# Ledger of designs, part 32: VHH binders against Putative polysaccharide deacetylase (cda1)

Target 1, 320 residues: Putative polysaccharide deacetylase (cda1), of Schizosaccharomyces pombe (o13842)
Amino acid sequence: MYETRDLTGNAGKPVDTNPWPNNSKIAVSFVVNYEEGGERSLLYEDEGFETFLTEAGLMPFPNRPVRERSIESCFEYGSRCGFWRILNLFKKHKVPFTCWAIGQAVEKNPVVVGAMEEAGCEVGSHSHRWINYEGVPPETEYEHIKKSVQAIQKASPSNSAPRSWYTGRASLNTRKLVCQVYKDLGLPQPFDSDEYNDDYPYWVADPLASKPGAEDDKGLLIVPYTLEVNDMKYAVAPGFCNSDDFYTYARDAFDVLYEEGLEGAPKMMTIGLHCRLTGRPGRFRGLQKLMEHITSKEGVWVATREQIAQAWSAKHPYKA
Key: E = the ipSAE of ESMFold2; O = the ipSAE of ESMFold2 at other seeds; V2 = 0.75 times the mean of E and O plus 0.25 times the DockQ between their complexes.

## First folded at step 19 (VHH; framework vhh_7pa5_2)

Design z4 (from w4 with D100H S109D; at its last look DockQ between E and O 0.64; V2 from the best seeds 0.00; counts 0 for: pae O 18.2 > 2)
Fold by ESMFold2 at other seeds, look of step 19:
Structure z4 (fold): chain B 320 residues (1-320), chain A 127 residues (1-127)
Amino acid sequence: as target 1 above (320 residues)
Amino acid sequence: QVQLVESGGGMVQPGGSLRLSCAASGFTFSDYAMSWVRRAPGKGPEWVSYISSGGGWTRYADSVKGRFTISRDNAKNTLYLQMNSLKPEDTALYYCARSHFTKYRGTSDFTYHFDYWGQGTQVTVSS
């Protein structure tokens, strides 16, 4: 599956048919990462504490085999305060987001799944732990994938399994393992977001097929994600210093894609958020401004990734 | 009460084949990963093979890879081990075991734990 790279894509050509409903000029996917409780900790028998995407991300914090309560407390802000602040903003504007939910984080705070479903948001899976899956044995990763699906489904008032998937720090085995778990559970193949390489969904060969193009190749839909229009840049260098940096960057990305849509090439955009980062009041102002900008425009479709995948698939079915 | 009952063992000549079965009861079989473990005379237990709860992912010890195939039928609550090209060193008491993790020690380390076992079925490969 990863033995070659597709460096061509659409070769800069617009898609012939606008896949977005109501002749929308852009499809906007807000994504909220819910990771709090799935991160590394000695409490969970990990080798050390979490140092990635925290308030201390630029500090010289050498990882060591101890607990660091300051870091754990910063994560707890995300689950205790940041998640709810963000959810309330989306409810106020009556638009949905997609959540990447870590299975273990859901197990430790299941109320968030019902809250998101009641608000019309999609709950996708972020696997079971918030760790690097590179080098994790395939058997262990399979069980993590299964546990995350079950945790989300158990917490769901509608008993809904996640339809969208993102691992992030994935292994070369991850995509195939995810598809295998869904097949084994009798679930439809998920929409895969472990790519960052286009402004449209696109099809790849089914990882479970005997070979690409074979009779058993039913395809896998990729709905690309982003590390670029992403509030992780508050916690990495060089990155965003204040909420104006986030707002103006995300606004400018939106405006470029919106203008391309007006010129006949409507695309999708993803905006990545983390409860513990944008949920802080000073950073939250940037999200508020962005929401006001986006919702004031005509021809904008703010949608879940499932909705985007369905709209795309209806107009661009897979052809093996 | 959890029960695991192995069957299908016996005597076979080198190069022969056997199919082991394990009937499971007293728990939701499809929720658990399963393993085959063997114990040769005078040796401790040796993990042989693993299958995920849904049956989609399998692993084998290097000593049996390419010769043994693990499978399961979740509708019949049954675990299988197809053993081909048998060798005298495969002679052992074979157990099916319910598998889970007792610890997770980061991205590169893990340990399987087997919380329930059957009484085993004897496989003897001799001329």
Scores: ipSAE 0.000, ipTM 0.176, lowest interface PAE 18.2, mean pLDDT 88
Fold by ESMFold2, look of step 19:
Structure z4 (fold): chain B 320 residues (1-320), chain A 127 residues (1-127)
Amino acid sequence: as target 1 above (320 residues)
Amino acid sequence: QVQLVESGGGMVQPGGSLRLSCAASGFTFSDYAMSWVRRAPGKGPEWVSYISSGGGWTRYADSVKGRFTISRDNAKNTLYLQMNSLKPEDTALYYCARSHFTKYRGTSDFTYHFDYWGQGTQVTVSS
């Protein structure tokens, strides 16, 4: 796979039928990343400490054989406080999110899965560890993918396996490995979010098929994610300086897509959040403002990624 | 206690086929990747094939690709090796070995790690 790039997509043409329920003008996916406990640490026999998406910004030399307790403490804020603050906001507004849950993080704090299910949220998988999977052997990545699915399912009061998938720092093997693990476990093929390249879901060939278009090609639905409307920009430069920067940017992205929907091209939008980042009170104000803005509009469908995938597939089935 | 018991070996003519089995007990079989390893007379162990814990990812040594097929039945706790087009060079004691890749170490560490293996089953290919 990835032998060629699809630079064309729909060539600027809107899809032929609105897949969103109630003739909605936009489908909005809030995503909450639950990563705390999956990050690099000597405690987990890693070679060094975590340096990505922390209050400390980019730190040099992450392979020093030491623990950075201050960084670990910042992650702990996400699991201890930030997650719950964010969850309570979504409960208040009675709209769902999709969680990218790291398997190891779930193992270390399994109660979050039940709390999300009770609130009507989807628990998807973020693989087992919060690390860069480029260069990880495919055999190792396979077992990580499987462990993450099992960890989330074990923690689930409904015994539900994740239906949505996002690795993030993925390898060239990740997509095929994820599909293979799900097949081996007897689970329905997941919806893949390891793309950032469109405002619509779209189909690709099933990575497990003998060849694209073959009799055994049942397709794979891509539900794109975002690094653009994402609170990671609080922790990378140049990024958001304050909660108004986040709010204004996300609001403007929403308004553009909403207006396109009013003009006959109803699309989807994703908003990426991290427990340890937006969960901080000063940043949280930006999410509160955004939530009020989005939920005040008519014709807006705030949905899980599974719901978006199902609505899309019903109106735009795969054509091999 | 972990137990791996190989069977299905025997004497066969060149070009023939055999199917090896490995009965596993004393651990959760479906949690572990598995391998077949062989030892020819006077030689050290040679890795033959690998299968992921779920069964869907397999690897083969170049010397056996296209001729051998590894499989597993997790409901029966059994590992298999189907050996076709056998050659005299395949003559060896064949072991079932338990392996796993559950830890990340921040390197390209794809080395197979065998923590248990059985007593082996003899395969002899001669006319």
Scores: ipSAE 0.312, ipTM 0.712, lowest interface PAE 4.6, mean pLDDT 91
ESMFold2 (binder alone), look of step 19: mean pLDDT 82; pTM 0.812

Design z5 (from r2 with S111V; at its last look DockQ between E and O 0.82; V2 from the best seeds 0.00; counts 0 for: pae O 3.0 > 2)
Fold by ESMFold2, look of step 19:
Structure z5 (fold): chain B 320 residues (1-320), chain A 127 residues (1-127)
Amino acid sequence: as target 1 above (320 residues)
Amino acid sequence: QVQLVESGGGMVQPGGSLRLSCAASGFTFSDYAMSWVRRAPGKGPEWVSYISSGGGWTRYADSVKGRFTISRDNAKNTLYLQMNSLKPEDTALYYCARSDFTKYRGTSSFVYHFDYWGQGTQVTVSS
């Protein structure tokens, strides 16, 4: 399926002058990554401790076969404190987010799913573990995908399976495996966010179809994500030094897309957040400022990824 | 107590067909990937085919591709192997085997690991 690349997209052409409800000029998706309990650890029989997106930044001795309790403690801050601080801010402003929830993290702290549903947020799947799936056999990845769906549905008070999907560190098999698991479970095909390459949703051929364009090709809707407007940049170098760096960058990205919407090209924007990063009080100020900026503007639709996918597909149905 | 019981073996001429069944009990069948493994005379075990826990992802050894079809019925707790165009080299004791792929133990060479086998059913292809 990845034998060619689509470097063209819409070639800079405006896609739709009014794709969003109420003539909104931008659709904004806040995303909260809930990863705590899914990261690498000897406790989970992994080869070493987690080194990615931690308070320690770049470790001098990555991938050692030991437990590193200080790193585990930093993740625990995300589940114990950061998640709740962020959730309370969204409840205060009465706007939703989409969560990428790791299945194992949900199994170890299921209360977060109910809390998010009560607040009107969407709970999507981040697969079962927070690891790099490129080197994971397809047999194992299939079972991880299935287990994550079941874990989230089991924790859901409404018994809801996730409608949105993001693996992140994916394999070349991931997209097809995700679609196959959903089919095998009798669930509607999910909206896929394992792309970073556009400012609006778009269709690709159904990975399970016999051939692109065939009668059995029902399409797969891509809802792109971001590594750019993302608080992960607090934990990489050179990145954000303080909360004003995050706020200013995200504000400027919002303003550019908002202005393009006013000029006849309304698009979507994603802001990626991590419980253990932006949930820290000093960084949290940046999110507070961004929320105030975004919610003070007219013609802004803050929505879940499912809502964005449904609004887009209603006006732009797949044509095989 | 996990139990796997194979059936459907027998003698058949080259070019013929057989359908093997494996009845599973003592565990939640739909939670596990399943495989067929065979042991020819004087040989060690050879993996034949794999099917995911949901039934939609399959793999085959090169020696059987296009001739064998693995399937499962999770409502009946049964695994199947449809064997067509049988050859004398397919003669072996065929086992139903269970795997738990939800555990990932690092980046070492991947091989199929099986925690339970059945008793096996004999397939003999001879004229």
Scores: ipSAE 0.644, ipTM 0.867, lowest interface PAE 1.8, mean pLDDT 92
Fold by ESMFold2 at other seeds, look of step 19:
Order: structure tokens, then sequence, then C-alpha cells
Structure z5 (fold): chain B 320 residues (1-320), chain A 127 residues (1-127)
């Protein structure tokens, strides 16, 4: 796979059949990344401390083999405070999110899985560690994928394995490895979100099939994610300076897609959140405003990625 | 107490076949990737094949690719190596090795994943 790029997609044509329930004009997927405890640290025998998507900015000697407790403390805010603040907002508005849960982070704070399930949220997998998997041997990546599924399932009061997948900083092997792990565990094939390239789900050939279009090709559903409408831009320059920047950008993205839905082209939108970023009170206000905007509109379906995948698959089944 | 016990070795003529087994005990077998490693007379250890903890991801050394097949039965805690089209250069003591591929240090760490070996089973390919 990836030997060529698909630059065409649907060539700008809207899908013929609206897959969203109640003739909704947009499907909105809120995503909460739960990463705290999976990041780089000498405590976990890593080569250095975490420097990505932190509040610390540029630090002198960022690749030193030491622990940086200030950075670890900022991550701890996410697990201790930010996660709960965000969860409570979604409970208040009675809408779900999908969580990308890092397996090691779940192992170190398993209570979050049950809390999310009780609130009606989906717990998907973010792999086992919060690291860059490019360059990680495929043997190691396989075992990380499997450990993350097992960690989430073990922490789950319903013993549920994740149905949605997002590695983020993936390797060229990730998609095939994820499918292989799920097959080996006897689990249904997951929905893959390691793409950023469309405003609706779409099918690709099953990576485990003998060849595309063969009898054994059952397809793989892609449910794209986003780096655009994502609170990571609080931590990546040039990015959001304040919560109004996040709110107005996300609102404008929502309004464009909503208007397209009203005109006959209903799509999906993802909003990416991180416990340690939007969970901070000053940034949290932007999420509050966005939630009020979105929930005030008619014809909006706020759903988990599993729900979106199921609705899509029912109306647009794979055709090999 | 981790134990790995190989069996199925013996003498066979060139072109013949053997099936090696490795019985595992003292740990949760399905949590670990496994490998076969061999040691020919007068030579150091040579990695032969690898299989992931779930069984679906395999690797082979170039010298055995297409002739050897690694497999596992996690319900029976057993690792297998089916060896077909055997050659005299396949003569070696064959070890079952356990690995923990979940540890990663930012560089190649393959050799640091094997933490237990069995005693080995002898395979001899001669007329």
Amino acid sequence: as target 1 above (320 residues)
Amino acid sequence: QVQLVESGGGMVQPGGSLRLSCAASGFTFSDYAMSWVRRAPGKGPEWVSYISSGGGWTRYADSVKGRFTISRDNAKNTLYLQMNSLKPEDTALYYCARSDFTKYRGTSSFVYHFDYWGQGTQVTVSS
C-alpha cells in the first residue's frame, strides 16, 4: 500500500445517499486524546523527556537524558483535572465523544475507561505509547498495538475491546499491523482514523487481502481525523493564542460544513482535544462556547466514531 | 519458572523434512513473541525465524525463506518449526527463544529482546 497516492477521492462529487440518522446535515465527532502516562520519560526507560505538544515551548538541550518534572507535571494536569473537566461538560450536554486512549496511560489510570463508558463515550485505541512509531521495528509495533487493545479491554467494565483506531505518528506498516493484530485476537476489524484527507468516511482495500478486489477483500473503513480543528494548535506555533482563536476557527469550520449539508452535501467533522491542553480553564472556555454553538443548531448529529462508521457502512457498504 | 523444551530433532537425508516443537511453561505464552535460533558446528548463533505473540506476523532469515514455516498454538503453549527441503547447511542445534519486543530504546534493540532459551534440539542433515 502507499506505493501511489489517492489524490482524487470522489473528485468533488457529493455522496448520493445521506447516511446520517434523522437526515442530519452534519455528523460531529468530538475526540478526546488521553495520552498522559504514555509520553516519553526516563521513568519509563525512554531516552529523554517529552517535548511534543507541551506548554514548555523551546527548552535548552531538549534531547538530554533527564527527567523534566515541569513537563511531566503539565501532563499530570491532563489526567488529574483536564480529563474530568472535559468529561463533565459532555455529560452536561448529553453528547458523546470518542477517546483515543494510549494503552500505557490506561494501565496507569484505568478508572478513566469506566468513567467514559458510563458517560456513553467510545474508548478507542491510540496504540500503547505516545511516541513516534516511524522507525519503530514492526515486531515492536505489533506488540504495542496488541498491548493497547488488551489494556483498554482489561480496564473496561464491559470487557470491550476498542473498535476505533488512531496511532497518530504512524509508520508505513501501522495499518497492516493493526488489522493483523485484530485478526489474531479474533476481533472485528477496527475503523481506521490514521488519515486526514477527507470530510467523510471511505473504504480502502483490506490490507490483509491477497490483492485488492479479491474474494477475501472485505475492505477497511477509513474515518478521517484532523490536525486542523485540533487544540494541538495551542501548543504548535503559529497557533491559537487564546480560547477565542480555537472557538472561532472551529465554529467557522463547523458553519462551512453545516451549510454544505443544508445544500445537499452532508459531511462529517472531527474536533480534536487533549486533556492537558483544552482541559486548562482558560482554554476550556473555547470548548464551552463551541459546544453551545453546535448544540444550538438543528440537524446536527454528535456521535462517536463507531456510530459514524456504522451509519456509513449501512448506507455505503464496501464494493470490491 | 520459565521453561522452554524443544523436541523433534533428529537425522534426516537432504531434501527431507522435520517438524520441531517447543513446549513452553511458567509464563503466559500468548503474551510473548517467539523465535527459533540455531547454532551450527563451529559457528555463532543464527536467528532463523520469528513469530508475533498473536501468531499473525512472521519473519524468516533469507537462508530458510520458502522452506521453513514457523507457527504457534497459544492454546497448547507450543511453538513449531516446519522444516522442508532440508540441506546439509541446516545442520545445527535449534533453540526456542522467548522475546519481549515491547521494550524500545530508540535504536535497534532486537538482540536485547531474547531473555530465555531452551536447551536445544539437534538437527542433522546427512546421507
Scores: ipSAE 0.471, ipTM 0.801, lowest interface PAE 3.0, mean pLDDT 91
ESMFold2 (binder alone), look of step 19: mean pLDDT 81; pTM 0.804

Design z6 (from w4 with F110Y; at its last look DockQ between E and O 0.74; V2 from the best seeds 0.68)
Fold by ESMFold2, look of step 19:
Structure z6 (fold): chain B 320 residues (1-320), chain A 127 residues (1-127)
Amino acid sequence: as target 1 above (320 residues)
Amino acid sequence: QVQLVESGGGMVQPGGSLRLSCAASGFTFSDYAMSWVRRAPGKGPEWVSYISSGGGWTRYADSVKGRFTISRDNAKNTLYLQMNSLKPEDTALYYCARSDFTKYRGTSSYTYHFDYWGQGTQVTVSS
């Protein structure tokens, strides 16, 4: 796997002129990352404190084996306040999101899973810790993947295992390990979002098949994610300076894809959010404006990633 | 309370087969990765094989690849090692060992750590 790259995709051709329910011209996936409690900390026997996607931006000091309570406190705002502010907005507009939930974060605040399910949202997995898995041994990554699935399922009032998967800072082993864990647990393969390379779902060969195209190749559906239409850009440079930057950029991305849908090429769009970032009131205004814009237009399907995956798979089953 | 009890050892001719078992108790077996480790006369421990807690991710030492198969039955709390095409060099005391891989350490040095071991079962391959 990854020995070659698919630089072609569909070569610029529309894949389907009507892939979405009700002749919708765009499928919109809002994603809420729930990471608070999974980040690096000496409290969890990590080597240092968290330095990524924090209010401190680019820290002038090297990471050291100490705790940075102010950064931990900012993460806590995400779980204590930001998550709920965002959830209430989606309930007001009666549209769902998909959550990338970190397993350890769920263990430390399990009530969020039930709250999301009651609101009609999907709870997917973001693995067990919010760390870079590239340097993590595959034996450890396997156990993290498994623990995250179990943590989310245990917290779920419906006893539901996550159907959607995103690691983010993944290793070259991650995709195969995720599929192997789901197989070992007797669960259907998840929909994989550890790609950023297209505006609609697409199939790849099942990583567990004996070889591509064999009888045991059931395929793996990729539902791409985004690092671009993503509020992480409040915390990285060059990024968003204020909520109008986020709103304007996301609106323009939506408008381009919506117009392409009207012209016969309906696609999907993902908008990535973090509880501790967009959940702050000043940034939250940008999300409010975006929600008003998107929900004011006809032919827009705001859906979970599971719903998008199911709609696509029904019309485009895997052919090895 | 953690107990690991190996069985299935014995004397066998070169080219023969044996199947080792390890009965686990006193912990949730399905939460832990497991390994087989062997100790030949006059040598220190040699890692033989590893299996993930769910059973689907395995690794083998080069000296046993293609000849040995590790497996587990989580419903029976049992670890197995199927040993085929046995050689005199496989003569050793074979231990069932438990690992907890869930803690991230952030090191570039890769080594398995075992927190519990059984007493071992002797495998002797000789004519």
Scores: ipSAE 0.666, ipTM 0.873, lowest interface PAE 1.7, mean pLDDT 92
Fold by ESMFold2 at other seeds, look of step 19:
Structure z6 (fold): chain B 320 residues (1-320), chain A 127 residues (1-127)
Amino acid sequence: as target 1 above (320 residues)
Amino acid sequence: QVQLVESGGGMVQPGGSLRLSCAASGFTFSDYAMSWVRRAPGKGPEWVSYISSGGGWTRYADSVKGRFTISRDNAKNTLYLQMNSLKPEDTALYYCARSDFTKYRGTSSYTYHFDYWGQGTQVTVSS
């Protein structure tokens, strides 16, 4: 796997059949990352404190083996306040999001799973820890993947296992390991979002098949994610300075894709959010404005990633 | 009270086959990755094979790859090692060993960390 790159995709050709319900011109996936409690800390026997997507900016000595209580406190804002502020906005507008939940974060605050399910949101998995899995042994990554699925299912009032998957900082083994864990647990293969490279879902060969195109190749559906229409840009440079930067960038991305849909090429768009970032009041205004803009337009389908995957698969099934 | 009890060892001629079993009790077997480890006369422990807690991810030492197959039955709390094409070099005391990989942070290697071991079952390959 990954022996070659697919630089072609559809070569700019629009899909021949609109998969979105009600002839919608765009499918919009809001994603809420729930990471708080899964990040690096000496409290969890990690080698240092968390330095990625924090309020602290560039740090002179980011790998010191100490706790940084201020960073931990900023993450706690996400679970204590930011998550709920974001959830309430989606409930008010009666549209769903997909959550990628870190398994350890769920274990430490399981009530969030039930709250999201009650609101009609999808709870997917973000693996067990919020760490860089590149360089983590496959043996460990397997057990983390399994533990995250079990943690989310245990916290779920409906006993639902996650159907959508995103690791983020993944290894070259991650995709195959995820599929193997789901098979071992007797669960349907998940939809994989560890790609950033298209405005459509698309199929790849099943990583567990004997070879691509074989009789046992049932395919794996990719539902791409984004690192650019993403509030992580509040925490990286150069990035967003204020909520207007986030709003206008996301609005313009939406408008371009929406206009392409009106012209006969209806696509999907993802908007990535983090509880501790957009959940801050000053940044939250940008999400409020974006929500008003998107919901004011006709022919917009705001859906979970599972719903998008199902709609796509119904119209564009895998052909081995 | 973790217990691991190996069985199925014996004497066999070169080219023969044996199947080892390990009965596990005192813990939730399906939560743990398992390994087979062997100790030849006068040598230290040598990792042989690993299987993930769900059964679908396996690894083998180069010396046994293609000849040995690790498997598990989580409903019966049992680990297996099918050993084919046995060689005199495979003569050893074979142990069933448990690991908690959720805590392991180092680079993958054949020197896995094990928290519990069985008593072992003897495999002897001689002409």
Scores: ipSAE 0.666, ipTM 0.871, lowest interface PAE 1.8, mean pLDDT 93
ESMFold2 (binder alone), look of step 19: mean pLDDT 80; pTM 0.809

## First folded at step 20 (VHH)

Design j1 (from z2 with Q1D M11L P14A S35Y V37G R39Q P45R D62S S85N; framework vhh_7n9e_1; at its last look DockQ between E and O 0.91; V2 from the best seeds 0.00; counts 0 for: pae E 3.5 > 2)
Fold by ESMFold2, look of step 20:
Structure j1 (fold): chain B 320 residues (1-320), chain A 127 residues (1-127)
Amino acid sequence: as target 1 above (320 residues)
Amino acid sequence: DVQLVESGGGLVQAGGSLRLSCAASGFTFSDYAMYWGRQAPGKGREWVSYISSGGGWTRYASSVKGRFTISRDNAKNTLYLQMNNLKPEDTALYYCARSDFTKYRGTSDFTYHFDYWGQGTQVTVSS
């Protein structure tokens, strides 16, 4: 896998048939990352404290084998306050999001799964720990993937296994390992979001097939994600200085794609959120403004990633 | 108590086949990755094959690739090793071992994960 790159995609050609319901001009996927409790800590026998996407910004000095309670406390804000503030906004506007939940975070606070399910949101998987899986042995990554699916399913009042997948800091083995775990568990393949490279979902060959195009190749649907319409930019440089930076960038991305939809090329857009980042009141204002903008427009479909995947595949099925 | 009991060893002519079994008890078998290892007379232990807890991810030592197949039946709590095209150098005591790969250490050193192993079953391949 990945021995070649697809630099062509659709070569700028719009899709033949609008897959979005009600002739919508854009499909919008809000994503809420639920990571709190899965991050690095000596409490969990990790090598040091968490330094990625924190209020401390980029950490120019080496991590140490100690706990950093201030950073852990900031993560706790996400699970204690930020998650609920964000959930309440989506309930008020009666639109869903997709959550990528870290399995260990779910084990430590399972009530969030039921709350999201009751609100009509999708709970997908973010693997078991919130760590960099590049360089993690495939044997370990397999077991993490399996634990995350089981943790989410156990916490689910409907006993639902996650249908959407995003690792983020993935390995070159991740895609195949995820598919293998789902097969071993007797579950349908998930929709893979570990790509950032298109405004449409698209099919790739089934990683478990004997070879691309073979009789056993049932395909794998990619539903791309984003690292730029993403509140992680509050915590990296160059990034967003205030909530208006986030709002303006996300609004402009929405407006461009919406206008392309009005002109006959309806696409999808993703907006990435983190409980501990946008859940802070000052940053939350940007999300409120964005929600008002998006929900004021006609022909906008705010949907879960599973809904987007299903609508897409119904009109654009895979053929081996 | 954790118990691993190997069976299926014996004497076989070169080119022949054997199927080893490992019966597991005292733990939730499907939660653990499993190994086969072997120890030839006068030599150290070497790993032979690995299988993930769900059964779908496997690894093989280069000396046995293409000839040996590891599998498991989680409903029967049993690990298997199908050994085909056996050679005299495959003569060894074969044992199964339990592994927990959930702890991240940044390496793929299989030996740091072992916590239980069986007594083994002898395989002897005649010339």
Scores: ipSAE 0.419, ipTM 0.776, lowest interface PAE 3.5, mean pLDDT 91
Fold by ESMFold2 at other seeds, look of step 20:
Structure j1 (fold): chain B 320 residues (1-320), chain A 127 residues (1-127)
Amino acid sequence: as target 1 above (320 residues)
Amino acid sequence: DVQLVESGGGLVQAGGSLRLSCAASGFTFSDYAMYWGRQAPGKGREWVSYISSGGGWTRYASSVKGRFTISRDNAKNTLYLQMNNLKPEDTALYYCARSDFTKYRGTSDFTYHFDYWGQGTQVTVSS
């Protein structure tokens, strides 16, 4: 796995058939990361406090084996306030998002799953903890993947298991482990978003097949994600200073892809959001402006990642 | 009460086969990764094989890879170890263990997450 890299993709060629419904010029996936309660803390027997994507920015001093209640309090804002503010905006505009939900965060606040389902949003999995899985043994990662699927399904009023997957800080084993867990649970293979490398979904060989191209190779659909049209840039350098920075960047990315769609190359776009970051009122203004911009355009399909995956695969099936 | 009861041990000639079973009770078997370990007389414990809670992810110690096969039947709450091409150095008390691999503590030694084990079943391989 990952012995070679695919630097070619489509070699700049647009797809031969527009998979988006109603001849849409762009498919837009909003993603809401729900991570609050899954982050590092001594309360969860971790080695220290969380330092990534926090209000403290890049910490100027080494992490210590203590709790940092100020950081934990900022995460709590995401679950207590930010999540709901964002959800209400999507309900107002009658468009869905996909959630990357951390299993432990769901266990500690299960009501968010039902609220998202009621609003027509997709609840995908972000694994069980919000940690760096590079260096975590495959044995542990397997059980985290399984536990996250079960936690989300248990919290789901419809008893739905997640169909979309994103680990983020993944290991080289993650893709195969995710597929193995889903197979072991008797669930359909998920759509994998642990890539950042294209404006189209694309197929790779099934990691569980005996070999690529074999009769048992049913493929795995990749639905790429983003680290750049992403509000994480409020919390990293060089990043966004204010909500207009986020809005302007995301708007310009949308406009470029929309214009390419008008010219005959309709693509997809992802916008990544975090409850504790964009959920803050000052940053939230940027999302409000972006939502108004996107929803004012004709030929825009705002969809869940499951919907995008299904539309794509119907027109572009896997051929081993 | 958590109980793990091994069976299937015995005396076997070198090159022979045995199948060990581990009957589990007192917990939800399918929620836990399972593990076979062994201990030869006067030696420390060593891990032999691992299987994930769902059954699809397995690992083997280098000394047994290709000769031993771990499996589980979650409907029957039973763990198995099929041991083929047995050698005199495989002589040991074999025990099954339950592991909670959901807790990561910065080590790759997965015997570190071990929380319950059985009494063991003796395997003796004569040359």
Scores: ipSAE 0.492, ipTM 0.804, lowest interface PAE 2.9, mean pLDDT 91
ESMFold2 (binder alone), look of step 20: mean pLDDT 81; pTM 0.813

